# VH-VL binders against o58714: the designs that were tried, part 5

Target 1, 254 residues: o58714
Amino acid sequence: MRVDLNSDLGESFGRYKLGLDEEVMKYITSANVACGWHAGDPLVMRKTVRLAKENDVQVGAHPGYPDLMGFGRRYMKLTPEEARNYILYQVGALYAFAKAEGLELQHVKPHGALYNAMVKEEDLARAVIEGILDFDKDLILVTLSNSRVADIAEEMGLKVAHEVFADRAYNPDGTLVPRGRPGAVIEDKEEIAERVISMVKDGGIRAINGEWVDLKVDTICVHGDNPKAVEITSYIRKVLEEEGVKIVPMKEFI

## First folded at step 1 (VH-VL)

Design r10 (framework fv_recibokibart)
Fold by ESMFold2-Fast, scan of step 1:
Structure r10 (fold): chain C 254 residues (1-254), chain A 118 residues (1-118), chain B 108 residues (1-108)
Amino acid sequence: as target 1 above (254 residues)
Amino acid sequence: QVQLVQSGAEVKKPGASVKVSCKASGYTFTSYWMHWAKQAPGQGLEWIGEINPYSGRTNYNQKFQGRVTMTRDTSISTAYMELSRLRSDDTAVYYCARYGKYYPFDYWGQGTLVTVSS
Amino acid sequence: QIVLTQSPGTLSLSPGERATLSCRASQSVSSNYLHWYQQKPGQAPRLWIYGASSRATGIPDRFSGSGSGTDFTLTISRLEPEDFATYYCQQYDSYPLTFGQGTKLEIK
């Protein structure tokens, strides 16, 4: 079995840097780089792309809502035309930095509220997918495992990597329990590792109400924004390797 | 231990300006937006605006646009709100509050009473 | 701008009673961006409930929040003396950020 490990990176501004980006790069295969709308700026984007290159980590765009104050986590109502062009703009911006370093983009993973809104709003999902296709039809869309978005993307001719979250509680319908709800975020290292094994070995996880949720695992979201998160990410990789799972970039098997 | 400590009470005459400070400690000052809110005596809260301490970027409520200026000094982890051309209806307690990554206004300053009277 | 209207303006009750506080928005607000704050006289507001229904750290389980769209409710199942305070709803769904005018919960 092959799985990818992805992490959201480049989410600093100007000269202020979250130093843990360097540490987490050692354990992941795919970097979702902020494109300057929810986080990041040109200097951070260039530095993050260079860091990914040095660590042989694949680069993908992490476009979000134009909401620096809310870190892209607040819903915004967009017309389909706005959504399509907002995605094209952000992917193009990151591509400029990737190209300058001699890299191609592997994937696109929408950020925060945009990622969640796509799961609920078919028109929005189609518009975002059209924006990606406008740029490059060979890009891989990273989206919620077994979601309607994944089906729509495949129907429209876009490759999909099914993403799972070992540190997030699931609803019975396969969506994520919203941040801010009791039990929505799982912080215990051993519990997270057990969830990863369940997802990979058993093909699913117990939802917050105890019902089973089937999951396809192409890529696992991991974090590196604090020292404990880096430790958890390192541990996840170790546990997966001990189970005989091959940790490789999604482009190798999608 | 996150803490926001504001400057002391001010008494100003109509037409003057007042500058309120909010000193942050216990976290990385440049990593979180700082907001300001007004509460007139016996009234509710009103949002004035916000500043990104890292970039210096601000967004103001249109009601205060042209009279409010928000700044910060990263060397001392302090945010400032200056309100100019004071009127009697600017008499209020002014609060600073931190916007957390996932939680709105998770920490507040103790408030600064500004009294505008002749 | 989104106007949040709280009702009642003042609610006079005794300890042990149930309190229901309403917050109505002039247009739809996502529940994820509707929050409640408690404020006691002479003190700064304190985050009480975020995302319409999630209790902030340390908030007793007698408090619950609910609602969606334009209608949100804060409920206190059995009032304790320390619960008498002013409660404000707030939306962070669109600029400018707005607060309701508050519901003052006072001891009868």
Scores: ipSAE 0.000, ipTM 0.400, lowest interface PAE 17.9, mean pLDDT 87

Design r11 (framework fv_recibokibart)
Fold by ESMFold2-Fast, scan of step 1:
Structure r11 (fold): chain C 254 residues (1-254), chain A 122 residues (1-122), chain B 108 residues (1-108)
Amino acid sequence: as target 1 above (254 residues)
Amino acid sequence: QVQLVQSGAEVKKPGASVKVSCKASGYTFTSYWMHWAKQAPGQGLEWIGEINPYSGRTNYNQKFQGRVTMTRDTSISTAYMELSRLRSDDTAVYYCAREWELPYYYYGMDVWGQGTLVTVSS
Amino acid sequence: QIVLTQSPGTLSLSPGERATLSCRASQSVSSNYLHWYQQKPGQAPRLWIYGASSRATGIPDRFSGSGSGTDFTLTISRLEPEDFATYYCQQYDSYPLTFGQGTKLEIK
């Protein structure tokens, strides 16, 4: 049983935020590095890539909407041509820093509102996938487990890593419960750990209404944006290792 | 454990400047944006602006643009808000508040300082 | 600028009663960015409900939030003495960030 742990990194402009990135790097196998549109800048991108290299963590691009003010969290209507080229631009920008450090990119994980919009808008999903393919057909797309996006990516010849969220409640259809709803976010460390074990060992989780949701677990999203999140991430890794789960980069089994 | 402690009350004359401090403890100071809000006597809350403590980047409410300056000192985990050319209608309690950021899609203010009363009078 | 209008301005009730506080936005606000704060005299505001409907840590289950678009509601199913305070709604959807004028909940 093999699982990847991913975290969104390079999303601040601060020395101490880089310090938190350094702490979370000790527990993850894949880093989703912001590409300067929702967060980050050239210096942060270079430093984050170097930090990943030093910790033997695989690097992927984390492209988002061009929305620094809203941190990529606000929906934007894009034409397919815009989406395709916006992705190619951001992946290429991060690749320049990876290449400078002697690294290749492993994956692409879209950020925020773009990630969610792809689940609902097939034309957008296809355009984003085309942008990735324009760059490198061997890149892995990280997307919501068992989503239509995963099917489309595979149809178009792109590898997929199915992502799950142990700290988010699921709807019975496999989508995430919106953050504004009661019970949408799970904050208790022990409950999150129990959810991780259910997902990995039982292949699913109970939705917010109690129905079972089947999940394929290639990668688990973890956080390092504050000290409490780092504690939860370290605990998740410990619990998985104690259960005999091998924590490895997605490229080793995708 | 997480706390924001603000400087004490100030009395200023019209035309003067005031600088309020907000010292953070119990968390990594530069990991969260810091907001500043104003509450005039008998009135509701009004957002003044925000600062990223790591980069020093600020966003100000246009109403205060040109009179407000937000800064920070990372060596002592302290944020500052300076308001210049004070008027009588600047009399208010000023609050600092840490931005709370859940991963993706949302943010708010989860921890607030105790407030600093600034009185502008003759 | 998004203007948030709260009603009523003052609500006088007794412990045990149900309270309903309204917040109306001048334009549509995403539920994810509509929050409620509780403030008692001489104290700082405290985050109470976030994302229109999620209770902040330690907030009793008698508090519930609902709404979308331009209409949001904070409901207290059975008032306790400690619930008498001023409640503010707030939006994070657009800059500048704005708060409502507040609803003061006072004991009858």
Scores: ipSAE 0.000, ipTM 0.419, lowest interface PAE 14.5, mean pLDDT 87

Design r2 (framework fv_recibokibart)
Fold by ESMFold2-Fast, scan of step 1:
Structure r2 (fold): chain C 254 residues (1-254), chain A 122 residues (1-122), chain B 108 residues (1-108)
Amino acid sequence: as target 1 above (254 residues)
Amino acid sequence: QVQLVQSGAEVKKPGASVKVSCKASGYTFTGYYMHWAKQAPGQGLEWIGEINPNSGGTNYNQKFQGRVTMTRDTSISTAYMELSRLRSDDTAVYYCARGGRYSYGLDAFDIWGQGTLVTVSS
Amino acid sequence: QIVLTQSPGTLSLSPGERATLSCRASQSVSSSYLHWYQQKPGQAPRLWIYGASSRATGIPDRFSGSGSGTDFTLTISRLEPEDFATYYCQQYGSSPLTFGQGTKLEIK
């Protein structure tokens, strides 16, 4: 069984947060690097790409809404033309730094409200996918496991890595319970590890209402934005390896 | 020969439930979405929802949320739509239709079932 | 929810005439996800034009589709008796999927 571990990186400023990015890099195979619109800036982007290179971690673009104040977590209504070009711009910007370091981009994982809006708005999903295809047809789109977005991307000729979240509650339809709702975020290390094993070994998880949700697990989202999150990520990797799961970059099997 | 064959006409009393089947043949059942649509007598088409036969995942039109359940049985390539707490305005022909998924097919209803008339009468 | 408005509701013409059917969307719809279906009484709908302009298999070349954004058109260059039916446009771009109310093409 092969799975990829991905983490959102380059999303904060200052020495302390860059140190946490360095720690989490030790446990992941794919880095989703902020492109300067929801978080980051050119210096942080370059440093994060270099850090990924030093740890043999694959780099992907993490484009979001143009919303630094809201960290890309506030919905914005975009025309298809805006969405397509906003994605192309952000992917191109990150690619400049990757190319400067002798790297190619592996994937694109939309951030925050954009990621969630794509699941609900097919016109937006198609426009974002068109923006990715305008840049490079060989990029892998990271999107919600078994979502309509995944189906649309494959129909349009884009490779897909199905993403799951061990620390988020699922609705019975396979979408994520919104962060503000009771029970939406799971914080207990042991519970998160049990969820990861269920997803990988059993092909699914129990939704917030107790119904079974089938999940295809290509990549698992993990966090490194604080010391406890890094500890949980380390533990997830350890538990997966002990179960015989091979942790490799998504490009090796997608 | 790609075909969708639906179960026969049903007559139900108000408050009852009805379960309509749609049997697929001639293609990979799990490769395509299955959609359901309603057409009341003399009226147009209304989308009820869809099911991904591979995962069992569903997406329903808010108008039918809470009364509709879509399921499938991959061993017999059959999709089901159950509508509960029937009302007189549920009297309609119900269609299943195939839609594209992944690299398969068109993002359009390219194959339709023949329709199932459900009559709700007291 | 994207609302599709078809016009006219009923179009009365004779064989040999040109028919033009309109479908207007309340929001922009990608051409790739706008489709037309033909339905005759007592029959299931049949996919007629997909992706705004592509004829489905077996559809005569007298049928053409065009349009983009919010304004789409189905044109029949020279009506034949078998063309008299109800035509529905559909958008497949946003959930919930929606249909227009239909244009009934009938013999004068």
Scores: ipSAE 0.000, ipTM 0.397, lowest interface PAE 19.9, mean pLDDT 87

Design r3 (framework fv_recibokibart)
Fold by ESMFold2-Fast, scan of step 1:
Structure r3 (fold): chain C 254 residues (1-254), chain A 123 residues (1-123), chain B 108 residues (1-108)
Amino acid sequence: as target 1 above (254 residues)
Amino acid sequence: QVQLVQSGAEVKKPGASVKVSCKASGYTFTGYYMHWAKQAPGQGLEWIGEINPNSGGTNYNQKFQGRVTMTRDTSISTAYMELSRLRSDDTAVYYCARVKYYDFWSGYYFDYWGQGTLVTVSS
Amino acid sequence: QIVLTQSPGTLSLSPGERATLSCRASQSVSSSYLHWYQQKPGQAPRLWIYGASSRATGIPDRFSGSGSGTDFTLTISRLEPEDFATYYCQQYGSSPLTFGQGTKLEIK
């Protein structure tokens, strides 16, 4: 069985927090690099791409809403034309830095409120997918496991990596419980490890109300934005390897 | 039939604490978030906070942080809101309300409300 | 904090007339997280419209909700006597959760 480990990176400005990105790079196979709209700037983008290169980690674009103040976590109403071109712009901007380092982009993972809005708004999902296709039809879209977005992307000819979250509570319909709600984020290392094993071996997890949610696991979201998160990510990788799971970039099996 | 039944009216002196209860019936108590809201006389609604009855985890409006505590007892399907260091402007009707978890077509909303508990703070 | 501003504060109309109630958000709110509640004096609020446009169970079809982004509207096509109440809009998109100040619909 093969799975990818992805992490959101390059989400600082200037010199802030880059040391934690260096640590988490040791444990992941795919880096979702902020494109300067919810976080990051040209200097951070270049440095993050270089760190990924040095650690043999695949690079993908992490586009978000144009909301630095809210870190891309606040909903914004976009027209389909705005969404399509905002995605194309952000993917193109990151590609410039990847190309300068001799790298190709592997994937696109939308950030925060944009990621969640795509699950609810089919016209937004289609527009984002069109923006990705405008750039490169061979890019992989990272999206919520078993979501309608995954079906739409495949119908439109875009490759999909089904993403799961071991540290986030699920609603019974397979969506994530929003951050800030009680129980939305799971912090206990052992509980997160048990959830990872359930997802990989049993093909699902218990939702916040106790109902079973079926999940396809192509890639697992892990965090590195603080020392405890890095420790949890290290532990997740160890537990997966002990179970005989191969940790490889999504491009090797998607 | 879903019901949320709150405890009766209370009269308290400034500086005291009040604990309001909300007993749920007709559904799986641990399967839905419970919220609390305040409505001062002649005024609109103000959100106080929420509790996940399964985990006991809470999230409070910063305006009430430090004075409010939400708890629950799963054995009797009852949620509690305790407000301390009462002031005259805490005089209000307090409501509990159930939140349906996210569904594909619509986000979280208060689908059932308790009847309200009048808390009067007077000297 | 997202501020919801309802207008008018009081709307005086006669049965049979059309009512239009406005709710404006200080920043964009997903339609999925914008809801309307009806409240009569001495009673708890009751869910009326959820997700900007979906009628709650038992709500008559003369009620409709619309809007997106920052502008939302509750419309009553032909007022009945039982419709005179206070209506509150509410957002669940961002913490703290907030309600509008209410629009009181009263008999002229």
Scores: ipSAE 0.011, ipTM 0.583, lowest interface PAE 9.3, mean pLDDT 89

Design r4 (framework fv_recibokibart)
Fold by ESMFold2-Fast, scan of step 1:
Structure r4 (fold): chain C 254 residues (1-254), chain A 120 residues (1-120), chain B 108 residues (1-108)
Amino acid sequence: as target 1 above (254 residues)
Amino acid sequence: QVQLVQSGAEVKKPGASVKVSCKASGYTFTGYYMHWAKQAPGQGLEWIGEINPNSGGTNYNQKFQGRVTMTRDTSISTAYMELSRLRSDDTAVYYCARERYSSSWYFDYWGQGTLVTVSS
Amino acid sequence: QIVLTQSPGTLSLSPGERATLSCRASQSVSSSYLHWYQQKPGQAPRLWIYGASSRATGIPDRFSGSGSGTDFTLTISRLEPEDFATYYCQQYGSSPLTFGQGTKLEIK
């Protein structure tokens, strides 16, 4: 069994914490790099890409809503034309830094409210996918496992990596329980590890109400924004390796 | 002030088509999705579908797929819902409603409704 | 599709009393995607509560919404004559968007 580990990186307002980014890079295979609209700036983007290169981690674009104040976590109503071009712009911006370091982009993972809105809005999902296709048809879209977005992307000719979240509670319909709700975020290391094994070995997880949710696991989202998150990510990798799971970049099996 | 003003009542025979309009004012028409809902006499609301006024893209409730068409004219800020092959159970008040963006999707403004009566 | 079942179908009360209206979903709905509308005879629906618990602009504080998962409630702490109307819950947590069948609040 092969699985990718991804983490959202380059997400500081100004100065980023190089030490924590360096630590989490040791455990992941894919870096989702902020493109300057929800977080990051040119210097942060360049440094994050270079750090990924040094650790043999694949780079992908992490585009979001133009909302630095809200960290891309507030919904914005976009026309399809706006969404398509906003994605193309952000992917292109990150590509400039990847190219300067001799790298190609592997994937695109939308950020925050944009990621969640795509699951609900078919027009938005299609527009975002068109923006990715405008740039490079060989890019992999990272999106919510078993979502309508995944089906639409595959129908439009875009490769998909189905993403799961071991540290987030699921609704019975396969969507994530919104942050800030009781039980939405799982913080216990052992519980997160148990959830990862359930997802990978049993193909699903128990939703917040106890019902079973089927999940396809191509990539697992992990965090590195604080020392505890890095410890959890390290532990997830260890548990997966002990179960015989091969941790490789998504491009090797998608 | 935001207003949604719908066309007047219609009486149609079975098998005919009806086209209801919803004229928007007081905001940027292309910035907000428009939805349509049906309310049969003495009954609750049923969602018909939505249109993105900027792109013209639509999503319909499968129950109406094949009989409903939603369009818009951005030059006059007007959305349209056309229902074909009318039956007696299509007799209802039809509402347009504007979807507001925020942290969730909800209808903040509604048209006054258009009564469509289907009778032989 | 998610079915929203409202209870009771009709609630007969007097001004001054407390009203509790229930909305139950056939599947879990995020509270962010559950809303309440008020409708009076001959009028269009009006947004009343959004995101399960947030009052819309101009809605008196005697109205409150609560709930999560499959069980949502609209409460009116002390009924005024103008509150007698039909209330609908609505979800767009999953397509198609659905409404409950309504609870008619009527004078006893």
Scores: ipSAE 0.000, ipTM 0.406, lowest interface PAE 17.1, mean pLDDT 87

Design r5 (framework fv_recibokibart)
Fold by ESMFold2-Fast, scan of step 1:
Parts: C-alpha cells; structure tokens; sequence
Structure r5 (fold): chain C 254 residues (1-254), chain A 122 residues (1-122), chain B 108 residues (1-108)
C-alpha cells in the first residue's frame, strides 16, 4: 500500500510559522503552496518552493479565492470563465517559482472554500479542471475522496489523487462535518492515528452518525500550523511506516 | 447577489402553530447551513437551531426542542421554521441567517433575512 | 451552554470619540469562533467582525476586534454618526450557539 502525505504551506507570514513549515517538511511527500490569493506573496512562494526542494518534497499549487482578508475561506460566486482563468493564473504564478528552482509542479489542490465549493457545484468543478488542463494535462488534481469532482476530472482526462482527512469527522455521504459542530474536529493524537489506520487498511471510516463511509486513500492531509500539529503529523508517519505502508509522492503511483 | 426573503408578519392565538419561510437566492442553497434566531421585543438574539439544506438534518437548542421543526424545499431554495404550542412569550421577530460555506474553518452568519414578526395574542 | 456577558449594557458617547465594547465568555472560546454583529432598530443584524479580529467585507478600518480565551473587545477608534447601533457578540464554538445581551451605543 502506498500513500502520499500532503500539507498546506506558505500560508502564514513571520519567523515562527516559517520554522513550522521547515519542521513539517520532514514528514510529508507533497507540499500545497499558496499562490498569493488566499495567502502568501512572491517572497513566501519562492522560500516555500526552496524549502520543498531542499527536503525532496514535491510541489503543487494551492489556488484559492481572491480573498486575503478571509484567507480564502469565504465562498465567492464565480462565472465558469472567471474560475478557469483564476486557476490558470495562480498555477502559472507558482510554476514561475518552481521553474526558477529547476522544479516541475506535481499537482493542484484547491484551497478552502474553493475546494469545498467544487464538491457541490459541478459547473465550478469543470471550470477549475479546464484551467488546470489549459496549463498542463499531466498535473494531478487533489480532491475529496470518492467525490463527484474526482469522477468529472477523470472523465475530462485529468489524473486524480483521492484525499482523506484523519482529523475531521465525516458525514454519511462522504463529505466533511463542518467546523464548529460538536465532534467535527478530532484533536487526540491516538484517535487520529487509529482513524488513519482504518482509512488505509479497512478502506473507510465511521461517519459522525456511526454509518460506514468507504474512502479511497491516495493522499492524507496533515497539518503543520502549530507544534502540536507537527507532532501529530510525525506520529501519523510513524504509525503508517510501522504498518508497512510506503509513504511516497503521489506521482509515483498515480 | 445573495438574498434571504422571509414571509410576512403573523398574528396567532395561544396554542396555535406558526410556520415562517425563508427563500434564498443568489447562491447554492444546499452548500450553506441555515439558522434561525428569535428576538423578543426590546431583547437580544437567541439561537433556535440549524438545518443542513442538503441532508435535511437539524440541530435544535434544547430550550425549543419538542416545539420547533425545521424543514426545507430544495426545489424552491426555501427553508421553513414551524413553532407549535405558541405562548405570549413567543411574540418576537424571527430571523433566518445563512452560515458560512459547509466546510469553512469558522462559522458565522454573513447574510440575514429581514425578519418575520410573530405576535401571539388573544 | 456558554454565556456571553457584554459590558457596558449602554454606552453614551459623541461622534469623534473612541468606543470600547467588551464581551466575556463563561468558558474559553476559540477566537476563530467569536463574532460581532451590528443591529440598528427595525433592521436585521449584520456581520461586522468575524474570528475575533477580521473585519467583514465593507466594514471601515476604524473598527477593530481583539481578544482570546474568555476576553474579547470591539473597538471603534473615532465614532461616526452611522456607528450608533447595538452590537452583539456571538460564539460558534459550542452548541447551543449563543449571543451576548448586546451593548447599545447611543449619542449623548
């Protein structure tokens, strides 16, 4: 069994957060780098790409809504033409920094509200996929495991990595329970590790209501935005390795 | 352009039921939880509960449990709140309010309906 | 349930003055889940500050929010006539969701 570990990076400003990005880089195989619209700027993007290169971590674009004040977490109604070109713009911007460092982009993982809106809005999903295809048909789209977006992307000729979240509760329909609801976020390190093993070995997880949810696990989202999150990420990697799971970049098996 | 338009004022007798509607437009109705809040005359806001328009699942404030029922009709992007066994202290303006997108990191009410005045009087 | 206590209940000031509104929670609330709404008589509430410190779209920079844990503050650096309204804090971290009783900002 092969899985990828991904983390959202290049999203905060300052020494403390940069140091945490450096720590989490030791445990992941794929970095989703903010493209300057929900977070980051040219200097942060270049620095994050260099950090990924130094740690032999694959780089992907992390495009979002043009909402720095809301960190890309607020929904914006976009026309298909807007969505397509907003994605092309952001992927191209990050690619410039990757190319300057002698790297190619591996993947695209949409950020926050855009990622979630694609799961619900088929026209938006198609427009985003078209924007990725306009840039490079060989890029891998990272999207919610077993979502309609994954099916649409594959139908349109784009490779897909099915993403799971070990620290989030699932609804019985395979979507994530919204933050702020009791039980929506799992914080206990041991419980998160048990969930990771269930997802990888049993192919699913118990939803918040107790029903079973089937999940395809290509990549697992992990966090590095604080010291506890880094510790959890380190532990997830250790537990997976102890179970004989090979942790490799998604490009190696997709 | 996001809008939440509520039904008009109601006058009911004690013991009756009232059903308030909230028609949403300008966004994907099923992507956002809808909340209901009560504001008695001259008082602050009190949360009644929420509905997931996608699944129809609800979560109610224990204070209203047993008297409130929230439903929705996805074909017309409309949410409903029905309050039964009305008392004089149910006289209030009732608001619907849209939550942030389903998986945003922190929920808040970015759009509100104009309010529906419900008066309970004999 | 988490009880939010706002102080003062009424604040009487003149345009041009600084206003400081407090919201205290009975137990710790993540700053990401504390929000402020403005309401004028006869109108629905409007989102003003979310996540303790982020201004909602279109809200003037004279408004700022701060705080963490149990202690949150909304500050208006120089009051304008249109700022006189009732302000409510809200927590979204625990069910049932709760609002403070409100601080009414009025012209003296």
Amino acid sequence: as target 1 above (254 residues)
Amino acid sequence: QVQLVQSGAEVKKPGASVKVSCKASGYTFTGYYMHWAKQAPGQGLEWIGEINPNSGGTNYNQKFQGRVTMTRDTSISTAYMELSRLRSDDTAVYYCARDTYYYDSSGYFDYWGQGTLVTVSS
Amino acid sequence: QIVLTQSPGTLSLSPGERATLSCRASQSVSSSYLHWYQQKPGQAPRLWIYGASSRATGIPDRFSGSGSGTDFTLTISRLEPEDFATYYCQQYGSSPLTFGQGTKLEIK
Scores: ipSAE 0.000, ipTM 0.473, lowest interface PAE 10.4, mean pLDDT 88

Design r6 (framework fv_recibokibart)
Fold by ESMFold2-Fast, scan of step 1:
Structure r6 (fold): chain C 254 residues (1-254), chain A 120 residues (1-120), chain B 108 residues (1-108)
Amino acid sequence: as target 1 above (254 residues)
Amino acid sequence: QVQLVQSGAEVKKPGASVKVSCKASGYTFTSYWMHWAKQAPGQGLEWIGEINPYSGRTNYNQKFQGRVTMTRDTSISTAYMELSRLRSDDTAVYYCARGYSGYDYYFDYWGQGTLVTVSS
Amino acid sequence: QIVLTQSPGTLSLSPGERATLSCRASQSVSSNYLHWYQQKPGQAPRLWIYGASSRATGIPDRFSGSGSGTDFTLTISRLEPEDFATYYCQQYDSYPLTFGQGTKLEIK
């Protein structure tokens, strides 16, 4: 069994702090690089792409809403044409830096409120997928496991990597419990590792209300934004390897 | 289950080149880095370098840079290490060993070793 | 490069005794990237302990690893005849990857 590990990176401005991004790069196979709209800037984008290249980590675009103040975590109502062109713009911007380093883009993983809104709004999902297809039909869309948007992307001819979150509680419908609600974030290292193994071996997890949620596991989201998160990510990789799971870039098996 | 099988012993003259093979089975060849290490008679282990079988990327120990070339053939799950301009102090057992991709790796499986003797 | 210095070079003990093997790094090494291998004459090395303290599959619990920073230790609580071998520490925290010179554990 093969699994990809992804992390959101390049989410600073100007004074880029390399240390934690460098540490998490040791454990992941896919980097979702911010495109300058929710976070990042040209210098950060270039440095993050170079860091991924040095660590043999695949690069993908991490486009978000145009919301620097809210870090892309606030919902914005976009027309389909706005969404399509906002995605094309951001993917193209990151591609310039990847191309300058001799790299191809592997994937696109929408950020924050955009990622969540696509799961609920079919018209938005279709517009975002159109923007990706306008750029390159061979890119892989990273989206919530077993979501409606995954089905739409496949129907429209885009490859999909089904993403799971071991440190987030799930609703019975397969969506993530919002961060502001009790029990939404799981912080215990051993519990997170147990959840990862359940998702990979049993094909699912218990939702916050106790109901079973079926999950396809192509890629697992991990974090590196603080030293404890890096420790948890290291541990996740270790327990997956001990179970015989192969940790490889999503493009190898999708 | 995992197996790494290396080519047989070689006897070479100084100045020649030797190419050692390491055939992998029991796992997805492109999912793990392949490493090479040298052990001279009665001495310890010395890391030579690594190759990512997926990308073909290599990293060599500076001590061997310019004389070592690592390649792979994914169609037959085989890694190769070629050492050129052989000297008497290249006489050693050469091991291939499996490591993970990226930086999270340790050598969990080793080949049986290939004895390379360099003599005039 | 990070130099790993193992001590003692040779350790002569009898079965039933405790063995303590040291590995000192010339600069700090993350414990996640410090490993130990066992090698017997005529055989390939075998992974013994990884990440400073985790036993590899099948390794008896009389073996334990510890340490952080620059000082790492492999301990065998009660030696068995099959434990007499050469042990190597190894780091992959930075390139080039390096091994210690080895500690040979021999019967007294």
Scores: ipSAE 0.000, ipTM 0.394, lowest interface PAE 17.7, mean pLDDT 87

